# VH-VL binders against b9luv3, part 3

Target 1, 134 residues: b9luv3
Amino acid sequence: MVSLGLVVARFNDSVTEPMAEAAREAATDRDAVIVDEVSVPGAYDSPLAADRLARRDDVDAVAVVGAIVTGDTDHDHVIASATADKLTQVSLDRDTPVTFGVSGPGMSGAEARERIDKGADAAEAAIDLADELD

## First folded at step 14 (VH-VL)

Design w5
Fold by ESMFold2, fold request of step 16:
Parts: C-alpha cells; sequence; structure tokens
Structure w5 (fold): chain C 134 residues (1-134), chain A 122 residues (1-122), chain B 112 residues (1-112)
C-alpha cells in the first residue's frame, strides 16, 4: 500500500482544489492513502513543503498540485521551471518520488479547468514510481 | 437562508450599456462561483459567464465578444454583470446563480436570483 | 458550442402517469476518467429555474424521489415516475463538460 504526501497550492483555488480532489480520488482508486496534506500559498512555495513530507518515514511519495495561470508566458515558464527544478532536487535528495501536477505555464484560466485531471496524473505517477523503484 | 437579490428592471436604447447587480447573503461569497444566465422571451436559457470571487477567475461565453464584463465587490458580497453595445436581441431576463463545482459532478447552479428584466427598445 | 437537443419540446401528461424527457448532445459529454457533467432544471410558470438533478443522476436536496436522471455519452434522460400537478413547467438540461455551458431548448410539461 503506498502512502502519499499531498501538497496543494492555494493560488487559483478555483482550479487547484478540483485538482486536489482528482488526486485524492486517484489515490483511493489505487488503494493508496494520503497520510498528510499540506496547503501552500503558491506553486513556487511547494518545494519546502514537499521536502518536509519526503523526510517522513511514513511517506513513500509526494504529489504536488498547482496552477500557473497568469497569461504572461515568460513569467509562467520561469515559475514552472524553478519549481520543477527544486522539486526534482528534493526527490533526489530524499530518495523519494516527487511529482508535479501543474495546469501548465502559459494557460489561460479557461484552459486550466480542462487540465484538472493533471492532479490525478500526479498522484498516479507518484504511486507508480513508489511501486516501481521499491 | 441563502439568497441572491438582483437589481430592478431596466429599459435601454440600442447602443447603451446595462449593469445588473446580484447581492448574495447567507453563505461564504468567496467560495462559490457566480454565474450569469439570460432568457429571452420564448427562448432557451443562455449561459453568459461565471466568476469566482475568491480568485477573480472569470470565464465568458465568447458569443458576447467582449461586450460582457463580470466583476465582484467582495466587501459588499455583490456580483455585477455589465453588457455593452446593447441590441434589441439582448432583451431578456438576466439571472445570477450561485454555482457549485466538484470534480465528480461538474458545475451546477443551486441558488438563483429573481431575475432582472432588461428591455432594449428604440 | 455543444448543441443540446431536447425531445419532446411539448409534453402534455395525465396526472399519475410517467413522463420521460430526452436530451441529446452534439458531441460526447464524456470527460477524462469517466466524468460527465449534465444537470436538469425546472422553471415553473413565473419563477426562476430550480435545480433538480446534477451529475446526470444525483437528485438535489428537497427534490421528490419521483424524479430520476440517467444517460451517458450523448444521450440523457429525465424521468418522472408519476407526474403531479406541481410538476408543470419547462424542463431544461444543461451540459457543463465543455465551455461554454449550454442548455437544451426546454420541454414544456403541462397537464392535459
Amino acid sequence: as target 1 above (134 residues)
Amino acid sequence: QVQLVQSGAEVKKPGASVKVSCKGSGYTFTKYWMHWVRQAPGQRLEWIGEIYPGDSNTYYNQKFKGRVTLTVDISASTAYMELSSLRSEDTAVYYCARGYWTYKTGSYMDVWGQGTLVTVSS
Amino acid sequence: DVVMTQSPLSLPVTPGEPASISCRSSQSLLWSRGKTYLSWYLQKPGQSPQLLIYGISNTFSGVPDRFSGSGSGTDFTLKISRVEAEDVGVYYCMQSTHYPYTFGQGTKVEIK
């Protein structure tokens, strides 16, 4: 049974809360359990929360969900790249899968809603990695 | 308990604009979508757009081609719909409706305002 | 835009008998991971619309058990197991799978 940590960014909660709901449903469907859920202000704030969860011995993997929906393509890409880089670093440093479900950089608010499934994708990827690398 | 109260009927000339208000009470205004829907006489309901007061996320039916603007005043728990460049075809009852959205069931509108008749007459 | 087509547009019904309203979409309402977003509303004469059914088949709080919804893909149905006088009005389906959200034309249910 995989034990997940979940990090949810509050910025754009009209999108991120549905993404978190999708992640929780995916975990349940895979017989995984979310042992802790941490709320952070924005996606850029997620690496510290992910690190704290990944340090726990009762956490097998971490899924992070967030939305980057500003309409400024350059700004969105900087935030997404910096966040992904640091989450990858956490994953390697803690020897723990860390996945990033993001409603992609450069998306308008309308398009981000159609990407809510990315929350489920992040949870599934975290579970798959925990199983495969164990 | 939960109520949406809209501003009164309006009569406008073609080319003018109208701003309809919708005051919500009895619930946390920032945690629900606010939709706007209109109904011309003898016609189907037509979705205009939605706004989430908590993060200002706003989506429009492109049929209105930037003629519509949705805004909120959180301190007054009030949503506004402004429709510009009015045409006679815009004569309709305009409703605000509180939207509830979940990943399992999608969007649905559980509380509706009383409607505001907007008449566009030369 | 997704076109929602209701049938029939007018439905005279004898009280106590069943009624069925069809709603068909111009394209699939199936969203990823098996999600389909379809709701039904009743607009009684002189009133604002009221929610009856959400998520295809979930009956909204306070709605009588005689109302039920079903369907998948492009074909959806609202059933009233036994029509009562208070059920008269115009019934609308609405899809919220695709932007913009769209309603059917309405089905006017009336007592004959």
Scores: ipSAE 0.603, ipTM 0.859, lowest interface PAE 1.5, mean pLDDT 90
Fold by OpenDDE, look of step 15:
Structure w5 (fold): chain C 134 residues (1-134), chain A 122 residues (1-122), chain B 112 residues (1-112)
Amino acid sequence: as target 1 above (134 residues)
Amino acid sequence: QVQLVQSGAEVKKPGASVKVSCKGSGYTFTKYWMHWVRQAPGQRLEWIGEIYPGDSNTYYNQKFKGRVTLTVDISASTAYMELSSLRSEDTAVYYCARGYWTYKTGSYMDVWGQGTLVTVSS
Amino acid sequence: DVVMTQSPLSLPVTPGEPASISCRSSQSLLWSRGKTYLSWYLQKPGQSPQLLIYGISNTFSGVPDRFSGSGSGTDFTLKISRVEAEDVGVYYCMQSTHYPYTFGQGTKVEIK
């Protein structure tokens, strides 16, 4: 059984909470367990939480969910790039899968709604990587 | 305990604007969607749009695009629907309704306001 | 827009008898990963609509268990096992899989 850490960026809660739901459901469907869930203010804040989860011996992989919608900030691309880069770094440094379930940038609210399943994708990817790289 | 109270009936001329208010009580205003639905006399319910007060995420029925504006005043736990360029066919009872949106269930409206009659006539 | 078609539009029922209302969508309400979003509402005479069923088959709190919902894809059904006088009104299905959300024409349930 794969043990997951889940990081949820709270910004745009109307989208990210359903993404988290999707991630949780996906984990259940794959007989994985979320051993801890950490909420952070925004996607930019997720690397630290992901790193802390990835350091844990009881965590096999980390899934990060969030939504970066155009217009919410003047730097959505900067945030997305920095977040992706640092989450990758966490994965490498900790030798623990960290999957990127953050939608955006350059995304409207409507597009964000259509991408709720990215949360499930992130969880499944985390599980797959944990299995494959174990 | 959960209650939505809407503003009173409105009578408007064609081309005018109307702004209907909906005050929520008995729940955390920022954690639920607020939907707007109207019903013309003898007609089916028609979805206008929805807004999430917590992050102001808003979706509109494109039928009303350019004419409807949904807003909220969090401090007052009040949602507003403004409809501009009113037409006679806009005559209807307008409802606000508290809504959920979950990954499993999608959108549904569990508590409705009492309705606001908006009459558009020359 | 997704067109929701209810049948029948008028449903006279004898108290104690069952009732069934059909709701058909012009296109599949199946969303991603098997999710399908359909709810039912009742508008009693002179009142605001009230929620009966959400997520196709979940009975809302406070709604009698004589109400049930089922269906998938494009075909959905609301059933009342034993109609009571208080059930009189217009019933609406609503899809929320596709924007904009759309309602059926309504089914008027009356007591014979």
Scores: ipSAE 0.876, ipTM 0.944, lowest interface PAE 0.5, mean pLDDT 96
Fold by OpenDDE, look of step 14:
Structure w5 (fold): chain C 134 residues (1-134), chain A 122 residues (1-122), chain B 112 residues (1-112)
Amino acid sequence: as target 1 above (134 residues)
Amino acid sequence: QVQLVQSGAEVKKPGASVKVSCKGSGYTFTKYWMHWVRQAPGQRLEWIGEIYPGDSNTYYNQKFKGRVTLTVDISASTAYMELSSLRSEDTAVYYCARGYWTYKTGSYMDVWGQGTLVTVSS
Amino acid sequence: DVVMTQSPLSLPVTPGEPASISCRSSQSLLWSRGKTYLSWYLQKPGQSPQLLIYGISNTFSGVPDRFSGSGSGTDFTLKISRVEAEDVGVYYCMQSTHYPYTFGQGTKVEIK
């Protein structure tokens, strides 16, 4: 049985809560267990939480869920790029799968709603990697 | 007890604007969607739009072509629906309704306001 | 927009007898990973609509167990096992899989 850590970015709660729900459901469907779930203010804050989870012996993989919706500036791209880069770094440094279930950038609210399944995808990817790389 | 109380009936001329209020009580205002639905005489219910007070995420029925604006005042636990460029066909009872959206169930409206009659006549 | 079609539009019922209302969508309400979003509402005379069923088959709190919902894809059904006088009103189905959310025409349930 694969043990997952789940990080949920709470910015855009109306989208990220369902994404987290989708991730939890996917884990259950795959007979995996979420041993801990950590909430963070936004996607940018997820790397530290992911790193903390990835250090744990009881965590086989980490799924990160969030939604980055486009604003009036390129701020969404900055956040997305920084987040993706550091989550990848955490995965490599900790030799623990960290999957990217953060939607965006360049995404509207409507598009974010359509991509709620990305939470489930992230959980499944985490499980698959944990199984394959074990 | 969860309750939604709407503002009173409105009579408007064509081309004018109307703003209906909906005050929520008995629940955490920022954790539920607020839907707006209208019902013209003898017609089916028509979805106008929804807003999530917690993050101001908003979705509109494109049928209204930008004539509708949904807003909230969190401090007052009040949602607002403004409809501009009113037409006679906009005559209807307008409802606010508390909504929930989950990955498993989708969107549903579990508590409704008493309705606000908006009459548009020359 | 997704068109929701109810049948029948008028349903006279004798108290104690069962009732069944059909709701058909113009396109599949299947979203992803088996999720399908359909709810039922009752509008009693002179009142606001009230929720009966959500998520196709979940009975809302306080709603009598004589109400049940079922269906998938494009075909959905609301059933009342034993109609009571208080069940008189107009019933609406609503899809929330696709924007904009859309309602059926309504089915008027009356006592014979």
Scores: ipSAE 0.871, ipTM 0.943, lowest interface PAE 0.5, mean pLDDT 96
Fold by OpenDDE, fold request of step 16:
Structure w5 (fold): chain C 134 residues (1-134), chain A 122 residues (1-122), chain B 112 residues (1-112)
Amino acid sequence: as target 1 above (134 residues)
Amino acid sequence: QVQLVQSGAEVKKPGASVKVSCKGSGYTFTKYWMHWVRQAPGQRLEWIGEIYPGDSNTYYNQKFKGRVTLTVDISASTAYMELSSLRSEDTAVYYCARGYWTYKTGSYMDVWGQGTLVTVSS
Amino acid sequence: DVVMTQSPLSLPVTPGEPASISCRSSQSLLWSRGKTYLSWYLQKPGQSPQLLIYGISNTFSGVPDRFSGSGSGTDFTLKISRVEAEDVGVYYCMQSTHYPYTFGQGTKVEIK
């Protein structure tokens, strides 16, 4: 059984909470368990949480979900890039899969809604990596 | 008890604007969607739009072509629907309704206001 | 827009007898990963609509178990196992898979 850590960026809660829900469902469907879930204010804040989860012996992989919607900030691309880069760094430094389930940038609210299942994708990717790289 | 209380009936001239209020109580206002639905006499329910007070995410029925504006006052737990450039066809009972959206179930409206009659006549 | 078509539009029922209302969508209501979003509402005479079923088949709290929902894809059904006088009103299906959300024409249930 794969043990997951889940990081949820709260910004745009109407989208990110459903993304987290999708991640949880995906984990259940794959017979994985989410051993801990951490909420952070925004996607930019997720690397620290992911790092802390990735350090844990009881965590096989970490899934990070969030949504960066155009119009919320003038730096959506910068935030997305920085977040992705640091999450990758966490994965490498901790030798633990960390998957990027942050939607955006460059998307509207409607597009964000359509991409809610990215949360599920992130969870499944985390599980797959945990299995394959174990 | 969860309740939605709407403002009173309105009578407007064509071309005018109307702003209907909907005050929520008995629940966390920022954690549920607020939908607006109208019903013209003898017609089916028509979805106008929805707003999530927690992050102000808003979706509109494009049929209204930008005539509708949804807003919220979190401090007052009140949602507002403003419809501009009123025409006779806008005569209807307007409802606010608390909405819940989940990944499993999608959107549904579990609590409705009492409705606000908006009459547009010359 | 997705057109929701209900049938019948008028449904006279004898108390104690079952009732069935069909709701058909002009396109599939299937969303991502098999999700399908359909709900049912009842508007009693002179009242606001009230939720009966959400997520195709989930009965809302306080709704009698004589109400049930089913369906998939484009075809959905609301069933009342035994109609009571209090069930009189207009029933609406609503899809929320596609924007804008759309309702059926309504089915008027009356007591014979």
Scores: ipSAE 0.898, ipTM 0.951, lowest interface PAE 0.5, mean pLDDT 96
Fold by OpenDDE, fold request of step 16:
Structure w5 (fold): chain C 134 residues (1-134), chain A 122 residues (1-122), chain B 112 residues (1-112)
Amino acid sequence: as target 1 above (134 residues)
Amino acid sequence: QVQLVQSGAEVKKPGASVKVSCKGSGYTFTKYWMHWVRQAPGQRLEWIGEIYPGDSNTYYNQKFKGRVTLTVDISASTAYMELSSLRSEDTAVYYCARGYWTYKTGSYMDVWGQGTLVTVSS
Amino acid sequence: DVVMTQSPLSLPVTPGEPASISCRSSQSLLWSRGKTYLSWYLQKPGQSPQLLIYGISNTFSGVPDRFSGSGSGTDFTLKISRVEAEDVGVYYCMQSTHYPYTFGQGTKVEIK
């Protein structure tokens, strides 16, 4: 049985809560267990939480979910790039799968809704990697 | 007890605007969707739009072509629907309804306001 | 827009007998990973609509268990195992898989 850590970026709750739900459901469907779930304010804040989870011996993989919706500026691209880069770094440094279930950038609210299942994708990817790299 | 209380009936002329209010109580206002649905006489229910007070995420029925504006006052736990450029066919009872959206179930509306009659006539 | 078609539009029933209402969508309500979003509402005479079923088959709290929902894809059904006088009103199905959300025409249930 794969043990997952789940990081949920809360920004855009109407989307990220369902994304987390999708991740939890996917974990259950794959007979995995979420041993810990950490909420952070936004996607940019997720690397630290992911790193802490990845350090744990009881965590086989970490799934990160969030939604980066386009605003009045292009800060969404900056956030997305930084987040993806650091989550990758965490995965490498900790030799623990960390999957990127953060939707965006360049995404509207409507597009965010359509991508809620990315949470499930992230969970499944985490489980797959845990199995494959074990 | 969860309740939604809407503002009173409105009579408007064509071309005018109307703003209907919906005050929620008995629940955390920012954690549920607020839907707006109308019903013209003898017609089916028609979905207008939804707003999530927690992040202001809003979706509109494009049928209204930008005539509808959904807003919320979190401090007052009140949602507002403004409909501009009113037409006679906009005559209907307008409902607000508390809604959920879950990954498992999609959207559904569990508590409805009492309705607000909006009459548009010359 | 997705067109929801209910059948029948009028349903006279005798108290104690079962009733069944069909709701068909003009396109599949399958979203992703098997998720399909359909709910049922009852509008009693002179009242606001009230939720009966959500997520195709979940009975809302306080709704009698004689109400049940089923279906998939484009075909959905609301069943009342034993109709009571208080069940009189107009029943609506609603899809929420596609924007905009759309309702059926309504099925008027009356006592014979």
Scores: ipSAE 0.901, ipTM 0.951, lowest interface PAE 0.5, mean pLDDT 96

Design w5
Fold by ESMFold2, fold request of step 16:
Structure w5 (fold): chain C 134 residues (1-134), chain A 122 residues (1-122), chain B 112 residues (1-112)
Amino acid sequence: as target 1 above (134 residues)
Amino acid sequence: QVQLVQSGAEVKKPGASVKVSCKGSGYTFTKYWMHWVRQAPGQRLEWIGEIYPGDSNTYYNQKFKGRVTLTVDISASTAYMELSSLRSEDTAVYYCARGYWTYKTGSYMDVWGQGTLVTVSS
Amino acid sequence: DVVMTQSPLSLPVTPGEPASISCRSSQSLLWSRGKTYLSWYLQKPGQSPQLLIYGISNTFSGVPDRFSGSGSGTDFTLKISRVEAEDVGVYYCMQSTHYPYTFGQGTKVEIK
């Protein structure tokens, strides 16, 4: 049974809360348990929360869900890359899978719902890594 | 306890605009979707669009895009629907409805306003 | 747009008898990861719509147990096991799987 930590960004919660719900359902469907859930202001604040969850003996993997306002600007690209880099570093430092499900605001109904599934994808990837590397 | 109270009936001429208000009370305004739905006389319900006050995320029925604007005033816990370039076929009762969206069950509208009659006549 | 087609459009019912309303979509309402988003509303005479069923089969708080929903794919059903006088009105299905959200044309339930 995999024990997950979940980090959820509050920014753009019309998207991130559904992503978190999708992650929780994916965990349940895989017979995993979310042992703790941490709310952070934005995706860029997630590395510290992920690090604290990954330190715990009762956490086998961490999934992070968040939204980035735009993917078109150099600033947003740099921030997204820096966040992903720091989450990868947490994963390596703690020898614990850390996955990053990230989405931006949807332009269409189909696009919006596909972005919500990124939450489930992040949880499943974290569980798969915990199982495969066990 | 949860209530949505809409502004009063409007009579407008073709080409004018109308702005209907919907004041929510008894719940956290920024944590639920607000939908707008209309019903022309003897016709089915027609979804106009939705707005999430917490982040202003807004989706429109493409039929109305370009003529409808959904906005919110968080400090007043009030949502607005403005419909421009009115035509006689826009005569309808306009409802606001609080929506809850879950990954499990999708969108559903659990609390409805009393409706606002908008009449477009020459 | 997804077209929702209800049958019948008019349903006179003897009090105490069951009623069944069909709702059919022009395309599958099955979305990613097996999700299907369909709800049912009742609009009583002179009133705003009220929620009855969400997520195909979940009865909303305060809705009597005589109401139930079922279905999958393109075919959905609302059942009233024992119609009462307070159940008269127009019943609408609504899909929220695809934008824009669309309603059926309504089924008017009347006591005969």
Scores: ipSAE 0.522, ipTM 0.836, lowest interface PAE 1.8, mean pLDDT 89
Fold by ESMFold2, fold request of step 16:
Structure w5 (fold): chain C 134 residues (1-134), chain A 122 residues (1-122), chain B 112 residues (1-112)
Amino acid sequence: as target 1 above (134 residues)
Amino acid sequence: QVQLVQSGAEVKKPGASVKVSCKGSGYTFTKYWMHWVRQAPGQRLEWIGEIYPGDSNTYYNQKFKGRVTLTVDISASTAYMELSSLRSEDTAVYYCARGYWTYKTGSYMDVWGQGTLVTVSS
Amino acid sequence: DVVMTQSPLSLPVTPGEPASISCRSSQSLLWSRGKTYLSWYLQKPGQSPQLLIYGISNTFSGVPDRFSGSGSGTDFTLKISRVEAEDVGVYYCMQSTHYPYTFGQGTKVEIK
């Protein structure tokens, strides 16, 4: 049974909350348990929360869910790249899978709704990595 | 005791605009979608669009995009629908409806306003 | 746009008898990962619509148990096991799988 940490970035919560719900459903469908869930303001704030969860002995993997939908494509790409780099660093530093489900960059608000399933994808990837690297 | 109370009936000439208000009470206004739906006399319901007050995320039926604007005033717990360039075919009852959305069940409209009749005539 | 087609459009019924309303979509209502978003509403004479069923088959709070929903893909059904006088009105299905959300034409249920 995999124990997950979940980080939810609340920026654009009409998208990110559905993504988090999709992640929770995916975890349930895989008989995984979400042992803690941390809310952060935006995706750029997620690496510290992911680090705190990844340090825990009772957390096998961390899934991070967020939306990067500001309408400024250059800004969105900078945020997405910086966040992904730091989450990868957390994963390597903690020897713990950390996945990032993101709607964006480069998406309008209308388009981001169509990618809610990326929350489920992040949870499944985290579980797969925990199982594979166990 | 969730309630949606809409502004009163309007009579407009073709080419004018109308702005219908919808005041919500008894719930956390920023945590639910607000939908707008219209119904011409004796006809089916037609979805106009939705807005999420919490982040202002807004989706329009493309039939109305360019003529309709959905807005909210969070401090007044009030949603607005403004429809411009009115035509006689826009004569209808306009409803606001609170939308609940989950990944499991999708969107559904659980509380409706009383409706606002907008009549467009010469 | 997804076209929702209801059948029948008019349904006279004797109180105590069952009623069944079909709703068909012009394309599949399956979203990614098998999600299907279909709801049913009743508009009683002179009133605003009210929610009956959401997520195909979940009965909304306060709706009598005689109402039930079922279906998948493109074919959905609302059943009333025993029609009562308070059930008269126009019934609409609505899909919310695809933007824009669309309603069926309505089925007018009347006491005969």
Scores: ipSAE 0.577, ipTM 0.854, lowest interface PAE 1.6, mean pLDDT 90
Fold by ESMFold2, look of step 15:
Structure w5 (fold): chain C 134 residues (1-134), chain A 122 residues (1-122), chain B 112 residues (1-112)
Amino acid sequence: as target 1 above (134 residues)
Amino acid sequence: QVQLVQSGAEVKKPGASVKVSCKGSGYTFTKYWMHWVRQAPGQRLEWIGEIYPGDSNTYYNQKFKGRVTLTVDISASTAYMELSSLRSEDTAVYYCARGYWTYKTGSYMDVWGQGTLVTVSS
Amino acid sequence: DVVMTQSPLSLPVTPGEPASISCRSSQSLLWSRGKTYLSWYLQKPGQSPQLLIYGISNTFSGVPDRFSGSGSGTDFTLKISRVEAEDVGVYYCMQSTHYPYTFGQGTKVEIK
């Protein structure tokens, strides 16, 4: 049974709360347990929280959900790329799967609901990696 | 306990605009969607759009985009729907409705305002 | 836009008898991962609409057990096991799987 940490970025909670709900449902459907959930202000704050969870002996994988929907600016793309890069670094440093379910960048607010499933995808990918790398 | 109270009836001429208010009470205003729905006489309900006061995320029925604006005043726990370039076919009762969303069940409107009749006299 | 088609449009019923209302969508209401977002509302004479059923089959708080919903894909049904006088009004289905959200034409339930 996989034990997950969940990090939820709260920026744009009309999107991120449904993403978190989707992640929790996916974990339950796979008989995984979310042993801890950490809320952070925005996606760019998630690497520290993911690191804290990934250090724990009782955490097999970490799923991060968040939204970057401020527009199509190069700034948003830089923030998303930097976040993904640092989360990958946490994963490698801790030898623990860390997945990133993100709505955006470049995604309009009108498309966000189509992408709420990325929360479930992140949880499932984390579980799949934990199982495969066992 | 939970209540949505709308502004009173309006009579407008073609080409004017109208702004309908909807004051929410008895719940955390910023944690629920606010929908706007209208009903012309003898017609079905028609969804206009929704706004989430907590982050201002807003979606419009494209039929109305360009003529409708949804806004909120969080400090007053009040949502507004403004419809411009009014025509006789815009004569309807306009409802605000609190929307509840879950990933399992989607969006549904659990509390409705009393409705605001907008009459556009030709 | 997804077109929601209800039948019948008028449904006279004798009190105590069952009623059934069909709602059909012009395209699948399947959201990702098998989710389908459909709700039912009742508009009693002179009143604003009120929620009856959400998520196809979940009865909203305070709604009598005689109301039930079912369906999948494009075909959905609201049933009233024993119609009472207070059930008179126009029933609407609404889909929220696709933007814009759309309602059916309504089914007017009347006492016969």
Scores: ipSAE 0.611, ipTM 0.859, lowest interface PAE 1.3, mean pLDDT 90

